# Ledger of designs, part 27: VH-VL binders against Counting factor-associated protein A (cfaA)

Target 1, 212 residues: Counting factor-associated protein A (cfaA), of Dictyostelium discoideum (Social amoeba) (q54z64)
Amino acid sequence: QFISIQKYDFSGNCKNSSDSASSFEASSESAAICMQNDLLSGIVTNEGVCLIFNEVPTTFIISTKGDYIVRSIYDINDNNCQGGIIENKAIEIDECFVECADDYHGSTYLFSTETSLNYPSNTFMEISYNGECDGQWKTSFNYLQYYIVNKCNVAHEIETHTFSVGCNSTSSWVSEYAGEVCTVEPTVTTSYPIVDNCGDLDNSNFIDYCNI
Below, E stands for the ipSAE of ESMFold2; O stands for the ipSAE of ESMFold2 at other seeds; V2 stands for 0.75 times the mean of E and O plus 0.25 times the DockQ between their complexes.

## First folded at step 10 (VH-VL; framework fv_libivirumab)

Design M5t (from Bmdv with heavy chain Y101T; at its last look DockQ between E and O 0.71; V2 from the best seeds 0.59)
Fold by ESMFold2, look of step 10:
Structure M5t (fold): chain C 212 residues (1-212), chain A 122 residues (1-122), chain B 112 residues (1-112)
Amino acid sequence: as target 1 above (212 residues)
Amino acid sequence: QVQLVESGGGVVRPGRSLRLSCAASGFTFSNYAINWVRQAPGKGLEWVAIIWYDGSNKYYRDSVKGRFTISRDDSKNTLYLQMNSLRTEDTAVYYCARGGTSYGYKYYMDVWGLGTTVTVSS
Amino acid sequence: DIVMTQSPLSLSVTPGEPASISCRSSQSLLHRNGYTYLDWYLQKPGHSPQLLIYLGSYRASGVPDRFSGSGSGTEYTLKISRVEAEDVGVYYCMQALQTPLTFGQGTKLEIK
């Protein structure tokens, strides 16, 4: 089974404890709403894979009975998740959670499980996979991260601003906007070539894919 | 006690070689990317190179590419910088610094060594 | 390469007063994951550098809350709400978005 982590437009209320917003449950001041039209980005991962979630090395496993997900947190630079678990957190499956930056800003997440590999169309994808660096990622993938193309996101900064992700067959880009919505012209657009990052030994491979 | 200790610095003439070492303790060395950063006398900081936790990727600043080689020996918890064809502009204090990720999450350096001094002069 | 430019290059501050250091990048440091890859380091006299702020605004372990980072676009700011004697040294911004990693030229902070 796969674990699906979806990030949505913030729809909750963070009034009480934005200073403590380091966990899904730490700043849950209001009901979160996870509607598919509000989907911004996500992760699909196998169980027990070391990945970076909210800039912290993390593994996820599904509980024995399948009724919750265990998030295990590792030291901030432990890129291999082999230095020992600092903290475990239980995450309710199919229930929206809020992570707050301050009283008025945060992110909404939904964790679920799936029996087959699914990811939305119209996405820019970053995929981690093992084995030879040959682009055949589905047979050996560890996790993938996707970003819905041309969706407005709120940046993780104290001063509010927004951004969107775009891509084509040769490049991806991030467009930044001064306002709280992405409907005006971007103030900055930064382009990136397609990444094909191969390891020198016992491959730790990453590949970009524009899934339009 | 998380610690990085550099050694191998010295005074050498241009064109010669040195090998710097960085000994790690107090953490599982094989889980971390490590950088070299240098600081010329009276100047600011300058990033030199990084090696990933599993040795899978190495990156260098252009001015040292082809002359310097970063490597690691996880059985000895030691990072190395082989510095060939040294030039006077390579004169600096060299620090090793822990930090970095494999993909999608970039570099910040949370633990620094004390530095070792390299002087390249006639 | 991403060029980082700091301002001012030096400042003198009366203890207890605020200080502000600016950093400008030649391109945006915002990544598609929504984080801004701008770090701040302090090098105290006679010491190696230490991380103060990462990802634009997150304080490293043990850094007091009088230090704060902010910014948008290509301009970023480190603020110290009340300068203390132990804050003297050279402050560097660094972009952590892509190799080669690049530092600003440094800002020397002195008391008085």
Scores: ipSAE 0.547, ipTM 0.785, lowest interface PAE 1.9, mean pLDDT 83
Fold by ESMFold2 at other seeds, look of step 10:
Structure M5t (fold): chain C 212 residues (1-212), chain A 122 residues (1-122), chain B 112 residues (1-112)
Amino acid sequence: as target 1 above (212 residues)
Amino acid sequence: QVQLVESGGGVVRPGRSLRLSCAASGFTFSNYAINWVRQAPGKGLEWVAIIWYDGSNKYYRDSVKGRFTISRDDSKNTLYLQMNSLRTEDTAVYYCARGGTSYGYKYYMDVWGLGTTVTVSS
Amino acid sequence: DIVMTQSPLSLSVTPGEPASISCRSSQSLLHRNGYTYLDWYLQKPGHSPQLLIYLGSYRASGVPDRFSGSGSGTEYTLKISRVEAEDVGVYYCMQALQTPLTFGQGTKLEIK
C-alpha cells in the first residue's frame, strides 16, 4: 500500500495566525474542497521511507487499521532519518488540510492511501528506487515526486513570485514570472538535463522521468 | 553542546602534506554531512569539500581535486582532510561545518568550528 | 559553477538606520519545489561564520526579526531594518543549489 500526498493550489486566507502553520494540524475539511483547486504537485511513497517534506527529513507510516497516517519529523540536517524523532503527527486520510506559512500564503494538501501506484499524466517526476540500476523503477521504487507541467505555482519566501515546470525527453526546466500570474513572458528560464544516477547509497538509484 | 573543533594546522613548505582533523561532539556524527570551508588571510569564504553521512560520496572544488581527500571515522566522531602537494594559495584558516544534502536536501551549514590555520610558505 | 556577486563590498551605516546588501547569481537559485537555495552568513570580527538566513528568507535559530531576506530571478537582498552595534562584520551570500557551493565576495558592514 502506498501513501499519496497531493498539493493543491491555495486561494484561502490565513490572516488568523492561530492556524497551525508549522504542521498538518490545520482544520480538517472534505477532500472535495481540496479538489476544487488545481493539483500542482505530489509525492507517492512507501511507508517508512526517509524523504524531505517541506524541507525537513520525514517518514510516513500508515496506522494499523489504515485510518490515519503518522508523520514523523526529524532534525533539519538528519538526512537519513536515523536520529531521534522530534515530532509525530497523526494525519486523517482523505481529508483536506490547509497549511499556512503566513497570513496570506499557504498550501493545501490531501493525504490518501492507494493499493496500486498512481500518478497524473503531464508531469515531471523525480524517482528514488532500489536494486539494479536499470530504469525499472516501478517495482522497487522508494518514493516519487511529481510536478504538473505548465501549472502556475507560487514560490516560497518570495511573495507574488510565480513559476512553472516543463520537460521533454532530454531536459526539464523552471520558468519564473514576476508577480502573481504565469501568463506574461517568463523573466528567466533555467534548464536541466534529465538525470539518471546510479547511486551506491544503500543501492538507491535516482531517475528523472518526463511523463509527457 | 554541539561542537566542532579543528586541529592539525601548521606552517609547511610548498609540495608538502598536512592532515587536518575535526572533532565532533554533542550530536550523532554519523547522521550528518560535514564540509570543509577555508578563508585565505583578508579574503572571503571558499567551500572546499563535503562528505556525506555514509562516507561514500565526496565532492571537491576543482582547485583541490586530486590533491585533497576528505574522509570520516564515525567511531571517533572525526572528520579528516588530507592535503597533499600543498601550494601557497592553500594558505587559509580551515573550518569544518556541519550540514549538507544529497538529491534535493539542503546545502547550508548550521554549525561551524573555530578553524585551524594552514600556512604554506614559498 | 554558479558565480555569486555581492554589492556593495563595504557599507557604513548610522546606528538605527536600515541597511541593504545585494547578491546576484549567474543563474536562478529557484528549485522546482518552490524554494530558493540562497543562504546568508555573518562573520563577526574574530569569529567563525554563522548562518543568518537560509532558503532565501528563513531566519536561523536566534536571529532577530530585523533581518530579512528577499529576491527574484537572479537578484537577492538581505535587509537589516535597524542596524545595531552587534551587526558589525562581513556578510556573505552563498548558493546552496548545487556543488561546488559558492560564496559572494563579502560585504563589510561598519557603524558610522
Scores: ipSAE 0.542, ipTM 0.789, lowest interface PAE 2.0, mean pLDDT 83
ESMFold2 (binder alone), look of step 10: mean pLDDT 92; pTM 0.950

Design M8t (from Bmdv with heavy chain G104T; at its last look DockQ between E and O 0.70; V2 from the best seeds 0.60)
Fold by ESMFold2, look of step 10:
Structure M8t (fold): chain C 212 residues (1-212), chain A 122 residues (1-122), chain B 112 residues (1-112)
Amino acid sequence: as target 1 above (212 residues)
Amino acid sequence: QVQLVESGGGVVRPGRSLRLSCAASGFTFSNYAINWVRQAPGKGLEWVAIIWYDGSNKYYRDSVKGRFTISRDDSKNTLYLQMNSLRTEDTAVYYCARGGYSYTYKYYMDVWGLGTTVTVSS
Amino acid sequence: DIVMTQSPLSLSVTPGEPASISCRSSQSLLHRNGYTYLDWYLQKPGHSPQLLIYLGSYRASGVPDRFSGSGSGTEYTLKISRVEAEDVGVYYCMQALQTPLTFGQGTKLEIK
């Protein structure tokens, strides 16, 4: 099974919230907050893979009974997740939750498990995989990170800067906007070539993919 | 205590080779990417190369690519820089610096050595 | 290569007064993950560089809160709210977005 982590646009209030953030949901199931139209980005990963979540080394595993996901957090310089675990957090599967940065800013996540590899269309994707450096990543992938094309995101710096992601077959780009809303005219757009980066050994390969 | 200690610097003629070493202690070396950064006398900092924690990825500044080789020996907790075809503009203090690297990681260097001096002169 | 340009190249400050150092990049350092990959380093006279600020605004461990980083797009600023004698040295910005990693030219800060 695969673990799917979806990040959604946050529109709410973190005032008086903690790490176990309050919810805006009208129902027990979080469809109202984690709606498809609000999806910004996501990760699909195998269990136990060392990856970066919120700029810290992290592993995710499905609990023994399969009813929640354990997030294990490592030291910020532990690129291999081989050091001691700093913290474990239990995350409910299929329940939308908010992680607050301060009283007025946060991120909304949905964690799920899937029996087959799924990811949205209209995305720019960054993929880590092992084995031969031939672009055949699906049978040996470690994790992938995707970004919905042409969606407005809030930057983590102070959340008063916004940006969007775009791509085509040869390049990707990030467009930045002044203020809290992506206007029609970006202030700056930065373009990147599509990356295909192979390790010196038969592992640690990385590939970009514009999934349009 | 987390430490990086460079060695192997010296005076050499242009066109010759030199190998620098960086000995690590106080942390699990095999979990970290390590950089080489240099500083010519009276000048600013210049990044030279990085090697990923598992040795799978290596990156170099253009002016040294093809001449310098970064490598690591995790059994000895040691980083190396093999410098071939040395030029006078390679004269500098060479630092090793611990930092993270991955396709999706920030590059920042949280622990630095004291440096070793390389002088390339006729 | 991303070119990093610092100004001023030299700064003389009266103790207790604020100081400001700017850094410009030839392209934005905002990554699609929402983080800005700019670091600030201080090299004190006769010492190795030390990390001050990472991700544009995050203070490294043990760095006094009188140091702050800000910026957006291609313009970044390091501020020292009240300069002290131990703050003398050369300040470097560095982009950490992509290889080759590149530093600014440095800004030498001195006490008047």
Scores: ipSAE 0.589, ipTM 0.796, lowest interface PAE 1.6, mean pLDDT 84
Fold by ESMFold2 at other seeds, look of step 10:
Structure M8t (fold): chain C 212 residues (1-212), chain A 122 residues (1-122), chain B 112 residues (1-112)
Amino acid sequence: as target 1 above (212 residues)
Amino acid sequence: QVQLVESGGGVVRPGRSLRLSCAASGFTFSNYAINWVRQAPGKGLEWVAIIWYDGSNKYYRDSVKGRFTISRDDSKNTLYLQMNSLRTEDTAVYYCARGGYSYTYKYYMDVWGLGTTVTVSS
Amino acid sequence: DIVMTQSPLSLSVTPGEPASISCRSSQSLLHRNGYTYLDWYLQKPGHSPQLLIYLGSYRASGVPDRFSGSGSGTEYTLKISRVEAEDVGVYYCMQALQTPLTFGQGTKLEIK
């Protein structure tokens, strides 16, 4: 099984909730509530893979009965998740929840499990895989991060600053806008070549993919 | 508790070699990337090199590439900087600093050592 | 390489008054994940550098609330709401988006 984490545009008010994982029960709601908002980005991962979630090194494991996900949190620079777990949190599957930065700013998430690898079209994808560095990532897949292209996002902790992601067969880019809505003309656009890098000693490889 | 301590600095003539060490304690060394940062007398900070937790991913500033080699020995919790073909412009205090990089995300240097002085002069 | 430029290069402040330090980058430090990869460090006289602010606006552990970071695009600011005698030293911004990591020139803060 795979763990799917979908990040949606934040709608609502964090006034009556906490920005910690311990507030999941108070802010949980059906998946349909998240899906009223735009999907912005997401992660698809195998169990036990070390990845960065909201800038914190994290592993995710599906519970024995498959009814919740355990998030294990590591020290902020522990990029291999081997320095010991500092906190475990249970995450409701198929429930929409909000993580708040302050009373009016947050992120909205939906965690689910899937029996096959699925990801949306119209995305720029960053993919981690094992084995030979040959671009055949689907069979040796660790995790992927996807970003919906041409979708307006709010930057973390700079709400008056928005951005969008784009890509083509040779490049990806981030376009930034002044204010709370992505306007016609970005103030800055930064372009990057498509990455295809051979990994470390355990054959971890990374590839970018513009899924049109 | 979390600590980095540099050693191996000294005075050497141009063209000579020197090896710096950085001893780590209070954390699981093998899980972290470590940097070398230097500061010439009266000057600002200058990043030199980084080695990833797995030891095989290494990056250097252009002015030291080919002359300096960063390495680690996880069994001794120790980072090294082998400095060959030293030049007077390499004169600086050298700090080791704990921080991490992955393919997708970069991180701040949260723990710094006290520094060790390298002087390259006739 | 991403060039980081600080202003002013030196600053004299009366205790209790605010201070502001500017940093400009030659390209945006915003990553597609929505985070801005700019850090601020303080080097007190005779000491090694210490982290003050990371990801543009997050305070490192033990850093007083009088320190704050902000900015967007290619321009970033460190503010000290009320300067104390212990705040003297050299402040550096650094981009953490890509190698080679690069620092600004430093801003020396002194008490009048």
Scores: ipSAE 0.548, ipTM 0.793, lowest interface PAE 1.9, mean pLDDT 84
ESMFold2 (binder alone), look of step 10: mean pLDDT 92; pTM 0.951

Design Ml10i (from Bmdv with light chain T36I; at its last look DockQ between E and O 0.66; V2 from the best seeds 0.62)
Fold by ESMFold2 at other seeds, look of step 10:
Structure Ml10i (fold): chain C 212 residues (1-212), chain A 122 residues (1-122), chain B 112 residues (1-112)
Amino acid sequence: as target 1 above (212 residues)
Amino acid sequence: QVQLVESGGGVVRPGRSLRLSCAASGFTFSNYAINWVRQAPGKGLEWVAIIWYDGSNKYYRDSVKGRFTISRDDSKNTLYLQMNSLRTEDTAVYYCARGGYSYGYKYYMDVWGLGTTVTVSS
Amino acid sequence: DIVMTQSPLSLSVTPGEPASISCRSSQSLLHRNGYIYLDWYLQKPGHSPQLLIYLGSYRASGVPDRFSGSGSGTEYTLKISRVEAEDVGVYYCMQALQTPLTFGQGTKLEIK
């Protein structure tokens, strides 16, 4: 099975939450709350794979009964998740979590499990995989991150900016906008070539994919 | 205590080779990417190379590609920089610095060594 | 390569007064994950560098809260709300978005 983590647009209010600025989650709600908002990005991962979630090295495993996911958090530069676990958290499957950064900003997540590999269309994808660096990532992938194309996102910074992601068969780009709303005209657009990068020792291969 | 200690610096003539070592202690070395950063006398900082935690990826600044090789021996908790075909412009204090790339998280270097001095002069 | 340009290159500040150091990048440091990949380092006289700020605004462990970082587009700022004598040294911004990692030229902070 695979673990699917979906990030939705945040439109809530974290004011007077029990821990609006110092935790990874403030509360959990029904999945219907997440589905009222736009899907922005997500992760599909195998169990026990070390990846970066909310800027910290993290592993996810599905509980023995399959009714929750254990999130294990590691030291910020622990690239292999082999050091000491700082914290374990139980995450309810198919429940909407709101994590607050401050009174008015946060992230909304839905965790689920899937028996087959699924990811949305109209995405720019970054895939980590092992084995031969031949582009056939599906049988050996570690995880993938996807970003919905042409969807407005809020940047994480004290002076908040908005941005959108775009791609085609040869390039990806990030378009930045002034203020809290993606306007018609970006202020800056930065383009990148599609990555296809091989690691030594048949480890840590990376490939980009524009799934339009 | 988390610590990095460089060694192997010295005075050499242009065209010669030198190998730097960086001994790590106080943390699980095999979990971390390590960098080399240098500083010419009286000048600013200049990144040289990085090796990922598993040795799978190595990146170099252009001016040292093909001449320098970064490597690691996790059984000895040691990072190396093999410097061949040295030039006078390679004269600097060389630091090893812990921190690195995992997919989706880029770089910040949270632990630095004390540095080892390399002087290339004729 | 992403070019990092610092301003000013030197700064003399009266103790207790604020200081501001600017850093400009040749391209945006905003990653598609929504974070700004800019770090700040301090090198005190006779010492190796130490991390002050990462991801544009996060303080490293043990860094006093009088240090703050912010950014906009390709312009980034380190502020010290009240300069202390121990803050003397050279400050470097560094882009942490892609290799080769690149530093600004440095800003030397001196006490008046």
Scores: ipSAE 0.645, ipTM 0.826, lowest interface PAE 1.3, mean pLDDT 84
Fold by ESMFold2, look of step 10:
Structure Ml10i (fold): chain C 212 residues (1-212), chain A 122 residues (1-122), chain B 112 residues (1-112)
Amino acid sequence: as target 1 above (212 residues)
Amino acid sequence: QVQLVESGGGVVRPGRSLRLSCAASGFTFSNYAINWVRQAPGKGLEWVAIIWYDGSNKYYRDSVKGRFTISRDDSKNTLYLQMNSLRTEDTAVYYCARGGYSYGYKYYMDVWGLGTTVTVSS
Amino acid sequence: DIVMTQSPLSLSVTPGEPASISCRSSQSLLHRNGYIYLDWYLQKPGHSPQLLIYLGSYRASGVPDRFSGSGSGTEYTLKISRVEAEDVGVYYCMQALQTPLTFGQGTKLEIK
């Protein structure tokens, strides 16, 4: 009933990526490995919700028979997914795959469906929800994005740089490291206040949650 | 052919008001956030304001907050900038620029108009 | 506000030679989603600005591959591997991480 998208440490090979209509996505022939200890972040969404996936406006729906997920890709500036579908991609449920940014950089994903809302502990979460702006997001959420805290990530397009995410009840932060692994001392740490923004007439609300 | 065309510029005295328009064509205007960016004579670019695709959120640079109002009329494919209490420092070419706004704080402007000139002088 | 500082403010280059423009931000432009929110724009003489590079290193549609962007932390670079006459104009970096959006001062590139 829910679509779960999990992002893992990069595995596979992006060499010779195919030409893409989107500058953010490319195809790969490499085998992918999704190990739970390599989980970095994820999304839990309802079907048909417009969200940004890999910086491209996207909707996801479960196929009629429930055996794969359809990703519909929209124009990069189509913030409400109303401008027409550029491309549809079928995604196997419970099968790892790689999405490439360029010949040397990509991300490893696992898509699944779930009947209940699940997300890991030790995460910073960004949640979109509808209805009354009362903080009761679990019953009316559109989607949520979560980031495993204190986990080393590789920045897009810049392989020599890594980062980690942290949070507490009042703030979140991103720590950047000079190198291919998150070493002892970050070079830069940037802090952000916890967001709780109420929408307007459309009742779109956004809330941050530090789940630790 | 994606296009943005600004109009409504002119010469006005300080303290007066002016309304700029930006007419959009060749794309579905209601799907996009639109920005105003200005450039004073001989100076660099300065972001002024943005309005979300649905008109729900508006953001302004501090120096114009309370004086300028960004708005949109999707039925006319037109963006507006109402500029009140104009100052000589507001003298610039004003561009409208189509941009994206996403949950990830993404703002890049892929289509720009030709600009309209606003001169505020005594 | 995130302050963007460009250098040099003016650059004169022999055709066919490389050029490099630096941009420094008052805070990191890396978002927790792993992307760097730094854009580059070119304003050719008599024209409106045009997008060259977004998200630190991605080329906009129609931009030749002699343009490249890189950088991390608070320091970013636009490189032109071989300058051509059509590259003349003013180059601006802009942070796209948060409002107010802020530009660098501009770098005027001229042909010797």
Scores: ipSAE 0.558, ipTM 0.799, lowest interface PAE 1.9, mean pLDDT 84
ESMFold2 (binder alone), look of step 10: mean pLDDT 92; pTM 0.945

